# Designs tried in a protein design chat: VH-VL binders against q0aze0. Part 174

Target 1, 268 residues: q0aze0
Amino acid sequence: MKIILVNNRFKENTEKKAQEIAGQLSALNVEVIIDNGLDEPYAGTVDFIMVLGGDGTMLRAARRYGQRAIPVLGVNMGTVGFLSNIEINELAEYLPLILREEYSLEARMMLEVAVFQQQSLLTRVFCLNELLLRSNSPRMLSFALEISGQKLEPYRGDGLIVSTTTGSTAYSLSAGGPIADPQLDAFIVTPVASHIINKRPLVVSPEREISLHLLEEREAIIGIDGQIKMDFGAENRVLIKRAPHPLLMVNLKAKPFFTSIDRSLQRQ

## First folded at step 7 (VH-VL)

Design E22 (framework fv_bermekimab)
Fold by ESMFold2-Fast, scan of step 7:
Structure E22 (fold): chain C 268 residues (1-268), chain A 124 residues (1-124), chain B 107 residues (1-107)
Amino acid sequence: as target 1 above (268 residues)
Amino acid sequence: QVQLVESGGGVVQPGRSLRLSCTASGFTFSSYGVHWVRQAPGKGLEWVAAISYEGSNKYYAESVKGRFTISRDNSKNILFLQMDSLRLEDTAVYYCAKDRIYYGSGTFYGMDVWGQGTLVTFSS
Amino acid sequence: DIQMTQSPSSVSASVGDRVTITCRASQGISTWLAWYQQKPGKAPKLLIYAASSLQSGVPSRFSGSGSGSDFTLTISSLQPEDFATYYCQQANSFPLTFGGGTKVEHK
């Protein structure tokens, strides 16, 4: 068995805990590769991915490894989140189940994002939560949204979010988008501070292809999962579609999504 | 140098066929949707047909549906208009034009590059 | 089909004049309208797309406005090279349709 152990290099004591867990796994004849996010993703064959940290660490793991159809387990190390399944103090209890492959998998859709300059591909990335297009200046954007060959009424405002259902509780929620059951596959298209009164969030089939481009030269950026940022101008175009493979999330413990989100909304 | 060059126009008899060609150079032809637009002598512009960048989606003006066929060869950078059952009202200069948007799957925004045009006329 | 009506059919103007050309769609086309300039014996040139977006290389004296069914092209200070015929074109739905044209000529 070979396991990638993903940790958050910025969190206190995460390196120490990662080394401790790697030692425990090694003692059980498990080969461990540590990914702290600093270099390229591990390119070899892997049986399992264990993510030590919060939702941000899981988002990075999903971008790096989500398309490889490998089971990914989120292990929470302090802050309650939506993408972890067990707590760090429960790991020893569940480890035998992991090693015997006695767990269920939950498939979570991902986005495939391709950014072009003119007709040349600049980058192709995958993400679990969302793509954000936003203004990088006090001026609002004017941009075109296309869904499967259909031009919608132009958008004027601070930006737009194209989200997975998993991402419905992230930036899309803050911008007024709906809460979606992450078991469903759909794109959620949520305007950010639209100047046009009747611009509502859209829920569309995951088979749709979505594209965005600016109708006027402005300073804008594209954000991916709140972690990757790149400049976006009138010569750029972004194409978004369902990624070829979903993220396969390990389910060892029942985690009630709806009561969790309800509690979060009461707190925030 | 971004350029479109039409060819194949000429004098025809009513009911006959003509095939127009448009050769593209100086840009990635396969990335753009392209149009045929005509203009009768001394008259205004009339959109005739369009084809998406991959060639899968084709669109026609009602006056030419069933008579004209648009096609493209992306390996050779050539756009075609096969014109069958030609009528006197088809007399015009035929322009090919590139849409400004790349990778539009049936979307078009405006024609930013045009050819010089090729004239189709009829003998009586 | 969406009918595009331009007004006026012709306008006589002098260098330095403000020229306004209007275009009306028979049904709502959002902002999916382009404006073209055509000089005698030449192919059209794209000036404006999406009703108000200026095409690269087009002088800033040209501007477009409007949404829905009513649109305007404005030349703020007419120059000698601006005497030409102008066309609007809707890009909202197929078939794409052009207006009848507006000829801007010398007084």
Scores: ipSAE 0.693, ipTM 0.868, lowest interface PAE 1.8, mean pLDDT 91
Fold by OpenDDE, second read of step 8:
Structure E22 (fold): chain C 268 residues (1-268), chain A 124 residues (1-124), chain B 107 residues (1-107)
Amino acid sequence: as target 1 above (268 residues)
Amino acid sequence: QVQLVESGGGVVQPGRSLRLSCTASGFTFSSYGVHWVRQAPGKGLEWVAAISYEGSNKYYAESVKGRFTISRDNSKNILFLQMDSLRLEDTAVYYCAKDRIYYGSGTFYGMDVWGQGTLVTFSS
Amino acid sequence: DIQMTQSPSSVSASVGDRVTITCRASQGISTWLAWYQQKPGKAPKLLIYAASSLQSGVPSRFSGSGSGSDFTLTISSLQPEDFATYYCQQANSFPLTFGGGTKVEHK
């Protein structure tokens, strides 16, 4: 068995813990790769990914490895979030189950985000939470939204979020988007400070494609999961689709989503 | 320096064919939808045809459908209008115009750049 | 097809005047409307797109408003160079259609 431990090198406690866990796993004849974000993603085959930290670390792990259909376990290390399944102090208890592959998987839809410069593809990214288009100035943006070739009324506002259902409890929520069942596959399109009063979020079928481009010569930015930032201008286009593979999240412990929403959201 | 230049207009006889060309410069031609718009002498503007940036979608006014064909060569930055079975009512200055927005997937917006036009008339 | 009815067909005005031109669509076109200016012997020039967005380089005295079926182009203070013919155009659906035009003339 080969396991990747994903942690954040900027969080010393997670680094230390990753090393400790690596030692323990090695003692059990498990091959371990530590990914603290310093190097490129491990390109070799692996059987399991263990994320040590919070939601941010999970998002990074998802972007780096999610397209490879590898089971991913979130191990919380003292943060509040929605993407961890067990606590770090529970790892020892559940480790035998992990090694025996006695766990269930929950498939979470990811986004495929393609950013273009005219006809050229600049980047293609898979992400778990959302794509954000927002103004890079105090001025509102004017941009076009197309869904499956349907041209919607031009948007005017600070920006727009295209989120997965997983991402519904992230930035989309802060922007007034709905909380979505993570077992549901859908896009959530949430306006950010729209010029139109009461502009409502859209729930869109995962079978559709979403396209964004600016209607004016202004500078904006694209944000992905709050971790990737790109300049976005009039000559750019972004295309959002359902990723071809979901993130396979490991369920070792039952976490009732809806009963924990109030408590979790109050802590944020 | 964004420019469109029409050519190919002239005097024709009814029933004949004529091919108009529009050469683009100063912008990425292949990124925009393009239109033909005509104007009869002393009359208003009439949309004739449009073609998407990749050329996969073509649209025509009912008055020219079946007679006119719009096409483009993105490698040469040229827009074409093949006009067959010409009629007296086709007399007009023909403009090519660039659509304002990038990457229109069959949807168009405003026309922000126009050529100088080329005149099509008929012999008496 | 969507018919665009433009009014008035002509208007006499003086420099400094406020000029208002209206355009009505036969059906709802949201904000997919453009305004053009054309001077004699010249190609049309885009003034307004998306009903109210000012094209780059166009003076701020030009403004557009409206949504659905009724739209307005306003010149807040007419300048000598503004005497021309103005056209509205719907960009909602094919076939694209223009209004009949409004000629702004010297009083």
Scores: ipSAE 0.019, ipTM 0.539, lowest interface PAE 7.2, mean pLDDT 91

Design E23 (framework fv_bermekimab)
Fold by ESMFold2-Fast, scan of step 7:
Structure E23 (fold): chain C 268 residues (1-268), chain A 124 residues (1-124), chain B 107 residues (1-107)
Amino acid sequence: as target 1 above (268 residues)
Amino acid sequence: QVQLVESGGGVVQPGRSLRLSCTASGFTFSYYGVHWVRQAPGKGLEWVAAISYEGSNKYYAESVKGRFTISRDNSKNILFLQMDSLRLEDTAVYYCAKDRIYYGSGTFYGMDVWGQGTLVTFSS
Amino acid sequence: DIQMTQSPSSVSASVGDRVTITCRASQGISSWLAWYQQKPGKAPKLLIYAASSLQSGVPSRFSGSGSGSDFTLTISSLQPEDFATYYCQQANSFPLTFGGGTKVEHK
């Protein structure tokens, strides 16, 4: 058995905790690779991925490993979040179940984002929450949105979000998008501060292909899961589709999404 | 150098067939949707047909629907227009043109590269 | 089919003049309109796409405006090389259709 421990070395005590857990797993004859985000993703085969941290650490793990069809467990280190399943102080209790593969898996769709510069593929990135296109200046963007070969009315405003259902509670929510059951597969397309009256969020089939490009030269950026940023100009084009594999999230205990989101919405 | 070159035009009799070809060079032909546009002598431009980059979507003007067939061979960088049941009204210079958008599966925005044209005319 | 009507059919102008050409669609086409320039014996050249977006390499004296059904191409200060025929073309729905053309000729 080989396990990757994903942590954030810049958070106090997480490196020490990762080493502690690695020692415990090694004593049980488990090979451990620690991924603290500084190096390239581990290229070898692994049986399980354990994410030590908050939702941000899980998003990074999903981008690095989510397409490999490996079980991923979120272990919360004290931050509030939606993507962890157990708390760190519960790990010792659940470790025997992990090693015996006695857990269920929940599939979460991911986006495949291909960014082109003219005709050439610049990068291909997978993400769990969303792609954000936004203006990087006081001037509004003018851009084209295509859904499966159909051109919509031009968008004029600060930008657009293309989100998974898992991402419905992240940036899309802040921009006025709907809250979606993360068990559903769908794209949520949410405009950011549109200057066109009646631009509403769209919920579309995950089999749709979505594309974006600017209709005039502006300073804009593409953001992926709030963690990757790249410049976007009129010569660029983004193609978005459902990723080939969903992220396989480990369920060791029931975590009720609807009561959790309901409680969150009542605070403020 | 980005270039499109039409060939296959000539003098035909009404009711016969003709196949036009358009050879692309200097760009990745398989990434772009392409069009056929014609212009009768002394007249304006008339859009005839278009095909998506992958070849799955084909579109025709009403005047040619059922008589003309657009196709492409991405491995050879060639666009075709098969013209059946030709009429005197089909007399024109035929241009092939590349759409400006890449990877469009049925979307077109404007024709940024044009060939020199090939003349189709009739005799009796 | 969407009918595209250009006006005027011809205009006489001098170097330095502002020239305005209009294009009207028989139904709404959003911003999906392109403008072309054609000189005698030559293939057309794309000037503007998406109603107002200037094609790379086209001089800034050319500009496009409009949305829905009414569109305008403006040449702010006509140059000798601008004497040509201009066409609008809708890209909103199939079949794609061109306007009848506007010839810009010497006074």
Scores: ipSAE 0.648, ipTM 0.849, lowest interface PAE 1.9, mean pLDDT 91

Design E24 (framework fv_bermekimab)
Fold by ESMFold2-Fast, scan of step 7:
Formats: structure tokens, C-alpha cells, sequence
Structure E24 (fold): chain C 268 residues (1-268), chain A 124 residues (1-124), chain B 107 residues (1-107)
């Protein structure tokens, strides 16, 4: 058994805790690779990924390893979130179940984002929550959205979010998007401060391809899961598809999604 | 340099056939829809035909339907227009033009690169 | 077919003048309209796409406006190199259709 421990080295307690857990697993003849975010993703085969941190650390792990179709467990390190399954103080209780592979898996769709400059592929990135196109200046954007070759009326406003169902409770929610069951596969397309009256969030099949480009030169950026930022100009195009593999999330402890989100929204 | 170069124009007799070619360079030809647009002497622009980037969808102006056939060879970066049953009213400079954006719906964003044209005219 | 009616057919103008050209579609085309400039003996040049988006390299004195069926191309201060014929083109549906053209002539 080989396990990757993903942590955030810049949190005071997390590196020490990762080393402690690695020592415990090594004593049980489990090979451990620590990914603290500083190096390239581990290139070898692994059996399990344990993410020590909050939702942000899980999003990083999903981008680095989510396409490998291996179990990923979110272990919360203090802050409450939607992507962790157990708390760090519960890990000792659940570790025997992990080692015996006594858990269920929940598949979460991911986005494949391809960014082009003119005719050249600049980058291909995977993400769990969303792609955000936004203005990087006080001027609103004019941009085109195509869904499977169907051209929509031009968008004018501050930007657009293309989200997974998992991302429905992240930036898409803040921009007025719907709350989606994360068990569903769908794209949620949510305008950001649109100046066009009839621009509403769209829920579309995950089999569709979504493309975006600017209709006039503006300072804009695309953001991936709120963590990666890329400049985006009129010479750029982005193509968004459902990623080939879903993120396989480990479920050790029942977390009722709808009651959790309902409580969260009631406190707003 | 991104460019399109037309060839194959010339003097023809009414009722005959002619094949125009347009050679693309400086861009990934297989990613773009391409068009034929003509202009009769002293007249305005008239869109003639278009072909999608993969070659599966073809579109024609009503005046040429059934007489003209658009095709492409993505391995050679060449666009063709086969013109059958030519009429005097087909006299024009024929331009090839590239969609501004790649993939589907590219034609809706204008045509950003044009060739210099090839003249088709008739002898009496 | 969507018919594009362009007006005026010609306009005489002097350097520094504001020139306005209009284009009307026989049915709604949303914002799917392009404007082209053509000089004698040359191929057309794309100026504006999606009704109001300026093509890269085109001077800011050119602007487009409109949606639905009524569209306008404006040259805010005519320059010597702007004497040419201008065409609108609907890109909403096939067959694509051009307006009849507007010749901007030196006064």
C-alpha cells in the first residue's frame, strides 16, 4: 500500500502532523509520500490519497491527482468545509477502516480546461469547483459563450463562472447560481454581474463542450478553483469539457449534504 | 504569416466547369471554417459557400446550390470550389476567407483573413 | 434568406467629418453582424464583429452599435485612408448575406 499525504506546509501545525501520521503508517509497512505543494506531483503509482487540511488543500489535491481514479480522503484540520469527510481528531478511529479498505467511494465530476493562444494550446488543467472568467479592471467584459457549437447572445458584464455540481456551493452560489446535488453530473454556467436582463444561470449536460472568448480587448483573467490565475485576452480561447475521470472521494462518515447546506444558508 | 492564396480562375465558356483552389499557410487550417465570397465587376460582395473545419457541414448560397461544390483537404491545407454549369452571372473575383474563430460557430464572428482573389470571366 | 439593407449607398465627406452608415436586417439577427472595409482592387478587411467588437489593429475611431435588426457603423473623425466601400454582413444564419455597400467618397 502506498499513500500520498497532501498537506499545506505554511500552516504551523500541519507539517508536524503529516510527519507524525507518515511515521505511524510507515510503522504499519505503508509507503508514504508527502506532498506539501512545493514539488511536482508524485509521478509513481499510489493506492490512496489522504488530504490533511481544509477545502483549499482538497482542491489542490484534486487538480494534481484527481484524474488518476484513486481514493481521496479529506481530513479536516480545524476549519469547517464541504470537501472533508472526517476531522483530524477522528483519524485514529478510522485508520483501521482505511487500511482494510472498508469505505465507500463517491464520484465527483471534474472540469477539463484547455486554454489556447491563437492556435497553440497553452495549458490543460483539471479542477473540482469552477473556472471563473472575470474582468481585471473597472471596465466590463464583452464575451462569447458557445455550448456544443450553439452560439448564445453576447455576454456583457463582469464575467462568467463555469462550475461543476461540487462547485455549486462555492463562487457560483455567491454569483446567484443554484445549489446542485453533487451526485449529479452537470455544468452550471453563472453570469457575474451581467448587464443583460435575461442572463440567468444555465444547467447543462456534462457531455457538452463550453467555449469562451473575449469579443473586445480587455484586461481579464481566468481563475481555476480560486487558486490558479491566468491572464486572458482577445487572442485567447478556453474550451471546457467534463474531465475523463471523476474525483473518487472516500466516504467513512455520513455527511448529509442537503441538511448541511440548509443550515449554512439559514445563517446568512 | 497567416495567408490564403487563391488559384484556378481564368476564362471559361458558358456551361463548362472550373475548379478553384485556396492554399492556406501560417495557421492550423484544420481548425477553421472557410468560405468562398465573390464580387462581380463593380458590384458588392456576395457570399457563395462555406465548409466547417472538419469538412462535414457544407453551406451554399441559393444562386449556386446544385451547381457548386465546396470541399477541403486538411492534410494539404487546401480549400476547393468545384463550379459546374457556369453562367455569365458567375463572372466575379472569387475570394477565400477564414473564420475569425476556430471550431463550431466560427463563421458568426466574421472573416478575418482573406486571399487576394482569383478572377473568373467568360469568353464569347 | 435574411436581406441586409444598407444606407446610404454613397456619402461624400471631408477629412475630420463624422460618418454614419446604417444596416437593417429583414429579421432579427441578435448581435451577429460584421463590418468590412474594402479599398479598390483589394480584398475586404474585417473592422467589427459581433456588432460592436473592434478587430485588433483597427483604429478606435471606428465603432459599431445596434442589436436585433438595426445597426450602425460610425467613423468619428474621417481620415484620408478611410475613403473606401463599407459592407455589413449578417452572421446569424446560413446563407450569409452582405449589405449592398456604402461608398465613402472624398468631397
Amino acid sequence: as target 1 above (268 residues)
Amino acid sequence: QVQLVESGGGVVQPGRSLRLSCTASGFTFSWYGVHWVRQAPGKGLEWVAAISYEGSNKYYAESVKGRFTISRDNSKNILFLQMDSLRLEDTAVYYCAKDRIYYGSGTFYGMDVWGQGTLVTFSS
Amino acid sequence: DIQMTQSPSSVSASVGDRVTITCRASQGISSWLAWYQQKPGKAPKLLIYAASSLQSGVPSRFSGSGSGSDFTLTISSLQPEDFATYYCQQANSFPLTFGGGTKVEHK
Scores: ipSAE 0.000, ipTM 0.434, lowest interface PAE 14.7, mean pLDDT 86

Design E25 (framework fv_bermekimab)
Fold by ESMFold2-Fast, scan of step 7:
Structure E25 (fold): chain C 268 residues (1-268), chain A 124 residues (1-124), chain B 107 residues (1-107)
Amino acid sequence: as target 1 above (268 residues)
Amino acid sequence: QVQLVESGGGVVQPGRSLRLSCTASGFTFSTYGVHWVRQAPGKGLEWVAAISYEGSNKYYAESVKGRFTISRDNSKNILFLQMDSLRLEDTAVYYCAKDRIYYGSGTFYGMDVWGQGTLVTFSS
Amino acid sequence: DIQMTQSPSSVSASVGDRVTITCRASQGISSWLAWYQQKPGKAPKLLIYAASSLQSGVPSRFSGSGSGSDFTLTISSLQPEDFATYYCQQANSFPLTFGGGTKVEHK
């Protein structure tokens, strides 16, 4: 068995724990690869991915490895989040089940984001939560949204979010989008501070293709999962579609989505 | 240099057929939707037809629907307009034009590159 | 079909003048309107798309405004090279349609 341990090198407690866990797994004849986020993703074949940290670390792991159809387990080491399944102090209890492959998998859709400059592909990125288009200045944006070859009325405002159902509780929620059951596959399209009075969030089929481009030259950026930031100008176009593979999340214990979100909203 | 060059125009008799070609160079032809636009002598512009970048979606003006067929060969960077059952009213300079939007799935925003045009006229 | 009506059909102007051309759609087309310039014997040139977005390389004296059904092209200070015929074109729905044109003439 070969396992990747994904951690954040800049959080000392996480790095220490990753080394400890790697030692335990090695003693059980499991080969361990540590991905601390600074190097290129491991290119070899692996059987399992264990993410040590919070939701941010899970989002990074999903971008790096989510398209490989490998089981990914979130092990929380800090603030309670939505993407982890077990806590670090529970790992010893669940490790035998992991090694015996006694767990179920939950598929979570991902976005494929392709950014173009004219006809040239600048980058293709996969993400678990959302793409955000936003103004990078006090001036509002004017932009075109296309859904499966249909031009919608132009948007004027601070931006737009295209989210997965997993991302419905992230930035889309803050912008007024709906809370979606992550068991559903759908795009959620949420405007950010629209100046058009009746621009509402849209819930559309995951088979749709969504594209965005600016209608006026403005300073704008696109953000991916709150972690990648790119300049976006009138010569740029972004194309968003369902990623070829969902993220396969390991389910070792019941984590009820609705009671978790309810608790989170009541505390803040 | 981004350019489009039309060919195939000429003098034709009513009821006959003619095929126009438009050769693209200096840009990635396969990523853009393209149009045919005509202009009768001394008259205004009239949009004739358009085809999406992949060739799946085709659109026609009512005056040519059923008589004209738009097609493209992305491997050769060529746009075609097959004109059947030609009428005196089809007399015009025919322009091909590239849409400004790339990877458009049947959407068009404006024609930013135009050919020089090819004349289609009738001998009666 | 969406009918595009341009006014005026022609306008006489001098260098330095402000020229305004209007275009009216027979039904709502949102902001999906383009403006073109055509000189005698030449192919048209795209000036403006999406009603108000200036095409790259087009001088800033050209501007577009409007949404829905009423649109305007403005040339703030006419230059010698601007004497030409101008066309609007709706891109909202098929078939695409052009306005009848406005000729900007000397004097």
Scores: ipSAE 0.671, ipTM 0.856, lowest interface PAE 1.8, mean pLDDT 91

